VH-VL binders against q9umr5. Designs and how they scored, part 4

Target 1, 268 residues: q9umr5
Amino acid sequence: SYKPVIVVHGLFDSSYSFRHLLEYINETHPGTVVTVLDLFDGRESLRPLWEQVQGFREAVVPIMAKAPQGVHLICYSQGGLVCRALLSVMDDHNVDSFISLSSPQMGQYGDTDYLKWLFPTSMRSNLYRICYSPWGQEFSICNYWHDPHHDDLYLNASSFLALINGERDHPNATVWRKNFLRVGHLVLIGGPDDGVITPWQSSFFGFYDANETVLEMEEQLVYLRDSFGLKTLLARGAIVRCPMAGISHTAWHSNRTLYETCIEPWLS

## First folded at step 5 (VH-VL)

Design qd9
Fold by OpenDDE, look of step 10:
Structure qd9 (fold): chain C 268 residues (1-268), chain A 123 residues (1-123), chain B 112 residues (1-112)
Amino acid sequence: as target 1 above (268 residues)
Amino acid sequence: QVQLVQSGAEVKKPGSSVKVSCKASGGTFSNYYISWVRQAPGQGLEYLGYIIPEYGTANYNEKFKGRVTITADKSTSTAYMELSSLRSEDTAVYYCARGSKWFDSTPYYMDVWGQGTMVTVSS
Amino acid sequence: DVVMTQSPLSLPVTLGQPASISCRSSQSLVHSDGNTYLYWFQQRPGQSPRRLIYKVSNRDSGVPDRFSGSGSGTDFTLKISRVEAEDVGVYYCMQGTYWPPTFGQGTKLEIK
């Protein structure tokens, strides 16, 4: 018997995007109960991420309760951040594998089609003016906007990413770390041809320094300080990195090779 | 200096499989892309796929549609390319090539090449 | 797949004279990261390919200054300022911006 799989979608996404993934899981792990959560679809995915976290929490709690052996999470793009936050706030989750599928885990700082759509007159270098305002923080994209040139604003204004990262002190940091560390494995998937996640290394907790040089996870303060448990997870062999080139952002959940290599091994 | 040394020439029958090895020496192996490229006699170059030995992640040119399997053994710093269901059109020199580190860039740098392995498919 | 078209396919050159090879892509090779992943390879007779140029215009270590790459978007050029005997071989352009990587047909450089 396979553990249930819960799928969380990304920005402007829907359950339809995961039809191939469902097919692959059914073929390779027959009998697996897969639930794609149809919450905050389409434009609703722009709602504040903490609101999304609450909604998804309400949805996953009953699923987890019926699966005492544990569940797997597959969380795509923005959904990966939602899931990480979810695991941070839940003191009783039973997630075995948390599969982060091309998620901006260390944030986003890049001009994308999404940004152009939402802010057609704004460049990434100026987005901090909007995103680090109370008004901007009402949009999910701004909740994980990470401007390396305005670190002070990020640390002070980011109402989501800075908190789940433990980069800003808050009363729940210790508890959230403890909760997140309940995960069996953290599977990080991403690649250089993504085209959306910027930098793409963000999917592996890499990110820009002040000179826009991309540093690895082990060079990040959140790792060095183990602020939410990355260092601890790595030390106990719980972090799995699965990089793959040749995959566009919208193909991570539909590529068979990617599934077999990076997802399937962790659904047992 | 980093070198890639490939296995010797192969003669195969149609329908069979061939497995070519590529051993790296003189530098790090596991964190780099290893690509495979082939060249039919008198023809150009064709990309087959790559692997990141550290993680075992591989991707393939869809043209070969499941016939190519790329693997690696980190302990011996060796990459392997297996091609199944061989046909006469698969007759070519097969090359391995090292690219960039996976975290830095794309697998397509291919700055170091093996000496090539001739694979002949004939009835 | 992205089609790479080289011209000419045959290039007879007199020693000491310049040579120029053109490579055109079926679409822009500007990657989302802002880089252009166009490469030039040299393959001497009986040898493995050797990378000469990466990202349009960067020479690899050990590549003589007489080799230069240029271009943007869909049009690229490899130039040899003064052809030497050792330059005989086939030259390939390759794009690495789109999966899968694809090569040009090759240009055979010969000495007249």
Scores: ipSAE 0.917, ipTM 0.946, lowest interface PAE 0.5, mean pLDDT 95
Fold by ESMFold2, look of step 10:
Structure qd9 (fold): chain C 268 residues (1-268), chain A 123 residues (1-123), chain B 112 residues (1-112)
Amino acid sequence: as target 1 above (268 residues)
Amino acid sequence: QVQLVQSGAEVKKPGSSVKVSCKASGGTFSNYYISWVRQAPGQGLEYLGYIIPEYGTANYNEKFKGRVTITADKSTSTAYMELSSLRSEDTAVYYCARGSKWFDSTPYYMDVWGQGTMVTVSS
Amino acid sequence: DVVMTQSPLSLPVTLGQPASISCRSSQSLVHSDGNTYLYWFQQRPGQSPRRLIYKVSNRDSGVPDRFSGSGSGTDFTLKISRVEAEDVGVYYCMQGTYWPPTFGQGTKLEIK
């Protein structure tokens, strides 16, 4: 009856964090097969994102094969970037709803507890020196670090985000765009009280310009050039925005109002 | 500039519900936060919740979550606040206020306020 | 919820003299984006609240220069350099950094 749901967790997270989300799905959509992928838990979530994408791809293939009518993805925080990459690299995916739950889709430029723990003497203004190095790119958070004041370094050094955004040329760009565009709906969830994703508008493909003014998705070059399909998806009516204030980063998957408003309608 | 005009005063019995309207004119409405705040007679201010009319996304102060519902009609530029299971302590003036655009900031700017709607709960 | 404590709660002041209202929060109001979402509202007798100050120190348009806000972290102040008769009313601070937004108890400013 209901399509299977695949859940992908975020940085320093594990499959147990989604127990309340599972309860909500069971209550509103009984019989739904929900798989919370338990790969790259805890510190393993710091592994390079392409390594995580490969591992998650291997895990989702049999789930998708058993559900020819399609599946849904709920992808939290860093997990939303993993899922967007999956949609690009899998020419055989059958994802209907991609639910991006407070994910740094245009990158991160903010001081967080995890960033402070990893790089204790650094601030967001000088982290580009670490993150835009080969050693820094071995950490997942640096794979989507996006310093608006060092755009040339970002475009040159990013091993992940600049590629999946189509901001740097590569031979698979056309195929990745085609694959991504097969998604039924892209559901963007986030809000100003998140406290971790910076700017929080990254969850809606917004990001800082050089003056740290947040420009909306429609003002971004990746949208204007339609480099990976955002403009096409929006024109098709496939992008759903569901902003909600009053939710902290760790509460997105345990808030019933958020679930009922932003997630439940897309779990056909 | 935008003006917010609220529905008239109401007298209600305990256990009933009230629905207050807030109509925007002279400005844009749908992509802004519309917040609701109340003030008991002679008392301070208390935040109830908000809605973003464009998306229909609402959230509530947990103190009221089981009793308050905030909705909006984009076509009429009108927001609504409904409070159920009324008690005498719900007697207050209820204000709507327009905040920032949802994309620009948090909902709490509340730069334009309605005139208020007195709701009296008495037996 | 973040508790906002105002002092004094009642403030009689002579026309033309300065007034100062203190607001303290139970935790730092510095947001992860670096901004501090501390607001001041004025409510004249029989009227709706009116925003005076946003983000600690920014005056809204139409607010006289005699009003100023200052502070950081947990301690904030609204000052009126020379009180005028039209300044009578109740002043509220509010934090908007943490959900839900919360108000101070109010400070009633009176002339005499």
Scores: ipSAE 0.708, ipTM 0.873, lowest interface PAE 1.5, mean pLDDT 92

## First folded at step 6 (VH-VL)

Design pf1
Fold by OpenDDE, look of step 10:
Structure pf1 (fold): chain C 268 residues (1-268), chain A 122 residues (1-122), chain B 112 residues (1-112)
Amino acid sequence: as target 1 above (268 residues)
Amino acid sequence: QVQLVQSGAEVKKPGSSVKVSCKASGGTFSSYAISWVRQAPGQGLEYLGYIIPIFGTANYNEKFKGRVTITADKSTSTAYMELSSLRSEDTAVYYCARGGYDSYGYEPFDYWGQGTMVTVSS
Amino acid sequence: DVVMTQSPLSLPVTLGQPASISCRSSQSLVYSDGNTYLYWFQQRPGQSPRRLIYKVSNRDSGVPDRFSGSGSGTDFTLKISRVEAEDVGVYYCMQGTQWPFTFGQGTKLEIK
């Protein structure tokens, strides 16, 4: 039988967004128990990510307990960060495939049309002021806001991303790395036509330097220092990169070709 | 110059709802946080919650969660605080306040509204 | 929740004399960025509160230099070097480090 699949949604999403994915899984892997977690939907997805991590942890623990052979995680957009954190704090998770579906794994510094209503171009350069404050860090968006021009503030004020990345020292860094490394495969999915994740390479742990030049995963300090295990995972062949063009952010979970190419192979 | 103007005094019955407005002028609105604080007669200050308009949602003090709704209209630079299931203990002056930016970051409460008295009585 | 405790709650002062208000927090107010988000507010009779001090010791524009804030960790102090008649009112400390942000009980400053 197929391992259970747990799906975690993104910002302002709900379980409804994954109706096509569910259909695809049922069609190609009949009998698979798929659980789309209906937590922190809509505006509630703006709750602090650590709060979300705790909530999702409570939901996945029973599922994992009933699946001793392991489970697969499909985590979309913001959900990908939630899942990574989840795997970092859980010392007993049994995740075989962690599928990060167009997630801002290395953070967000967006200025796209899709996010203009949240982050107008004129405000992107100033968002660090509110986001890197106690007031801002109460919102999920700020928890992974990564301003490349204010790295010091990011490192010191980010209460989520900087921690799970091991970019800021904390007493749990070693343990979190150990826990995260329990994953069988890390499947990174994203693409240049996403239009939301900025830069789109963030889905592959690439990100801007201080000049807004995009550096690859292997050039990132978190990789070079193996702060949370990326280097180790890569070395053992556990990282899968699946870039795909022509897919908008809201279509990653509903594109059949993407599913067959990037998701399905890891559900067996 | 930044100014916050709140709606007028309200008299409400227990169990009803009240919605107080706070209109900001003289500055930007979307990227700032609007905080709501109340003060019962002769008592101290109590933080209800705050909204960052560009995010479209508010952070609430759990003490009031479920009864307080804070919203913002960016087009009119107006924040709202709605309190439902009113009780006598909700009688207070309700204040809105804006935060500003300095060289070190975001600092709340640099400007205050004039306050709105809400009286809950049977 | 972080509890903010002010002392004294009532502060009668002679004009021209100094005043000191203490504010203690139940836990450290140092944020991850190294800043301490401790604020002082003044509320004159019949008026809205007014921010005097932000981040422990920074004085707002228009606030007389006779007002000063100090402290660290869990212990903070607002001082008025020479109390004037216009200083009558209630003073509040507030922490903005940990949600929910909380106020002290307030200290009522009166002229003897």
Scores: ipSAE 0.911, ipTM 0.961, lowest interface PAE 0.5, mean pLDDT 95
Fold by ESMFold2, fold request of step 11:
Structure pf1 (fold): chain C 268 residues (1-268), chain A 122 residues (1-122), chain B 112 residues (1-112)
Amino acid sequence: as target 1 above (268 residues)
Amino acid sequence: QVQLVQSGAEVKKPGSSVKVSCKASGGTFSSYAISWVRQAPGQGLEYLGYIIPIFGTANYNEKFKGRVTITADKSTSTAYMELSSLRSEDTAVYYCARGGYDSYGYEPFDYWGQGTMVTVSS
Amino acid sequence: DVVMTQSPLSLPVTLGQPASISCRSSQSLVYSDGNTYLYWFQQRPGQSPRRLIYKVSNRDSGVPDRFSGSGSGTDFTLKISRVEAEDVGVYYCMQGTQWPFTFGQGTKLEIK
């Protein structure tokens, strides 16, 4: 039998978007128990990410408890950050595959056509001003905003991303790393035609330097220092990178070829 | 310079609602925290919540959660605070305030509205 | 919630004399970025509040040099070196480190 699958949605999202993904799982792996968590929908997805992590934690605990053989996580967009934080704060998680579906794992620095009506006219260069303050950090977008031209502000003011990445010292860093490393596989999915995640390589733990040149995962300080376990996972053979071109941000969970290539093999 | 102009005084019955407006002029609006605080007669200041209009959603003090709604209209540079299920204890002057930026970063409560008296009585 | 406690709550003062207002927080106001989000406001009779001091000790534009702020951690002080008639009103401290951001009870400054 197949392990249960838990699905976590992204920004301005809800469970409605995952109907096709559910169909694919049912067709290829009949009998799989799939739960799409219906929390922090729509505008509520702008709540602080730590608040979202706590709410999703409460929802996943009973599911994991009823599945001693383990579960899988499929986490889309902003939801991939929620899931990575869950894996860090839960001493007792039993996640085998963590499938990160076009998630801004190293942060976001972009106002794009998909979000143009949210970010009218040249907001990306100015968002750091409010985002890197206690007022801005009460909103999820600011929790993972990563302005490569103000990295010192990011490192000091981020209440979420800089902490779960181990980019700033904190008392939980060792235990969070230990918990995260209990995952069986980290499956990273994304692609150059996403159109929203900026840079799209953030889905693979890549990110901009000060010149907006993308440094790959293995060039990142968080990898080199193994701050939260990326180097250890890679050495263990537990990281799967599955890039796919031609998929826009809203289509990752409704593309059959993507599912069969990048997701299905990891839903044991 | 930046000015915040609030709607006029209101007298309300218990159980009704009130909506106070706050129009910004002389500066940008969308990327600042627009805060709402109140002051009951002879009492101190109490923070209700704030909105950052570019995100289109507000952060609320849990004490008022479920009764207060804060919104913004970016096209008119106007923020709104609506308080429902009014009680006599909600009699207060309601202020809006906007933050600002300086060399140290973002600072709250740089500019204040003139205040709006809301009286709740039967 | 972070509790902000001011003392005294009433401060009668002789014109030309110094005044000191204390503000204590129930926990450290140092944020992860190293900043201390402690603010002072003045509310003159019949007026809206006005920010005097931001981030502990930084005087706002147009605030007289006789006003100064100091402190660290959980203990903060607003001082007026020489009280003038225009200084009558209520003074509030506020923390902006942890949501919900909270005000002290206020200190009413009066001329004796």
Scores: ipSAE 0.759, ipTM 0.898, lowest interface PAE 1.3, mean pLDDT 91
Fold by OpenDDE, fold request of step 11:
Structure pf1 (fold): chain C 268 residues (1-268), chain A 122 residues (1-122), chain B 112 residues (1-112)
Amino acid sequence: as target 1 above (268 residues)
Amino acid sequence: QVQLVQSGAEVKKPGSSVKVSCKASGGTFSSYAISWVRQAPGQGLEYLGYIIPIFGTANYNEKFKGRVTITADKSTSTAYMELSSLRSEDTAVYYCARGGYDSYGYEPFDYWGQGTMVTVSS
Amino acid sequence: DVVMTQSPLSLPVTLGQPASISCRSSQSLVYSDGNTYLYWFQQRPGQSPRRLIYKVSNRDSGVPDRFSGSGSGTDFTLKISRVEAEDVGVYYCMQGTQWPFTFGQGTKLEIK
């Protein structure tokens, strides 16, 4: 039998968005038990990410307990960050494949049409003012806002991303790294035509430097220092990178070609 | 100059709901947090919650156990505070306040509304 | 929740004399960015509160230099060098470091 699949949604999302993904899984892997977690939907997805991590943890623990052979995680957009943190705080998880589906794994610094639709008056260059304050850090978007022009503020004020990345010292950093390294495979999915994740390379742990030049994963300090285990995972062949062009942000979970190429191979 | 104008005094029965408005003028609206605090007669200040309009949702003091709802209408630059299941202890002056930005970052409570008296009585 | 404790709660002062108000927090108010989000507010009779000091020691625009804030960690002080008649009212400290943000009980300043 196939291992159970757990799906975590993104910002302002719901379980309904994954109806096509469920169909694809059922067709190609009949009998697979797929659970789309219906937590922190809609506006509730703006709650602090650590709060979300705790809520999702309570939901996945019983599923993992019933699947001693392991489970697969498919985590979309903001959900990918939630899942990474989840695997960092759980010392007994049994995740075989962690599929990060177009997630801002290295943070977000976008001023895209998507963000303008949701936040028409938001300015990328000024969001740091509210986000890197106690008031802003109570919202999930600010928890992974990564302003390359205000790196000092990011490192000192980010209450989520900087911590799970090991960019700021934390007493649990070593334990979190150990827990995360329990994953069998880390599957990173994203692409240049996403239109929301900015830069799109963030889905592959790439990001801007101070001049807004995109650096790859291997050039990042978190990799060089192996602060949460990326270097170790890569060395043992546990990281899979699956870039795909021509896919918008809201289509990653509904594209058949993407599913067959990047997701299906890791559901066995 | 930035000004916050609140709705008028309210008299309510126990168990009912009240909705107070706070209209901002003289500046931008969406990028600043609007805070709500209250003050019972002869008592101190209590923080209810705040909203950052661009995010479209509010952060609440859990002490109120879901009785408070804070919303914002960007088109009219108006914030709202609704309190349900009213009790006599909810009798207070309710204030809205707006933050601002300086060279160091965000600072709260730069501007205050005039306050709205809400009386809850049988 | 962080508890803010002010002392004294009542402060009678002679005109022209100095005044001092203490504010203590139940835990450190130093945020991860190194800032201390401690604020002082003044509320005159029949008026809305007004912010006087932000981040421990910074005076707002229009606030007389007679007012000064100091302190660190968990202990903070608001001082008035020479009390004037217009200074009558209630003063509050507030912490903005940890949600939910909380106020002190208030200190009522009166003229003897």
Scores: ipSAE 0.924, ipTM 0.968, lowest interface PAE 0.5, mean pLDDT 95

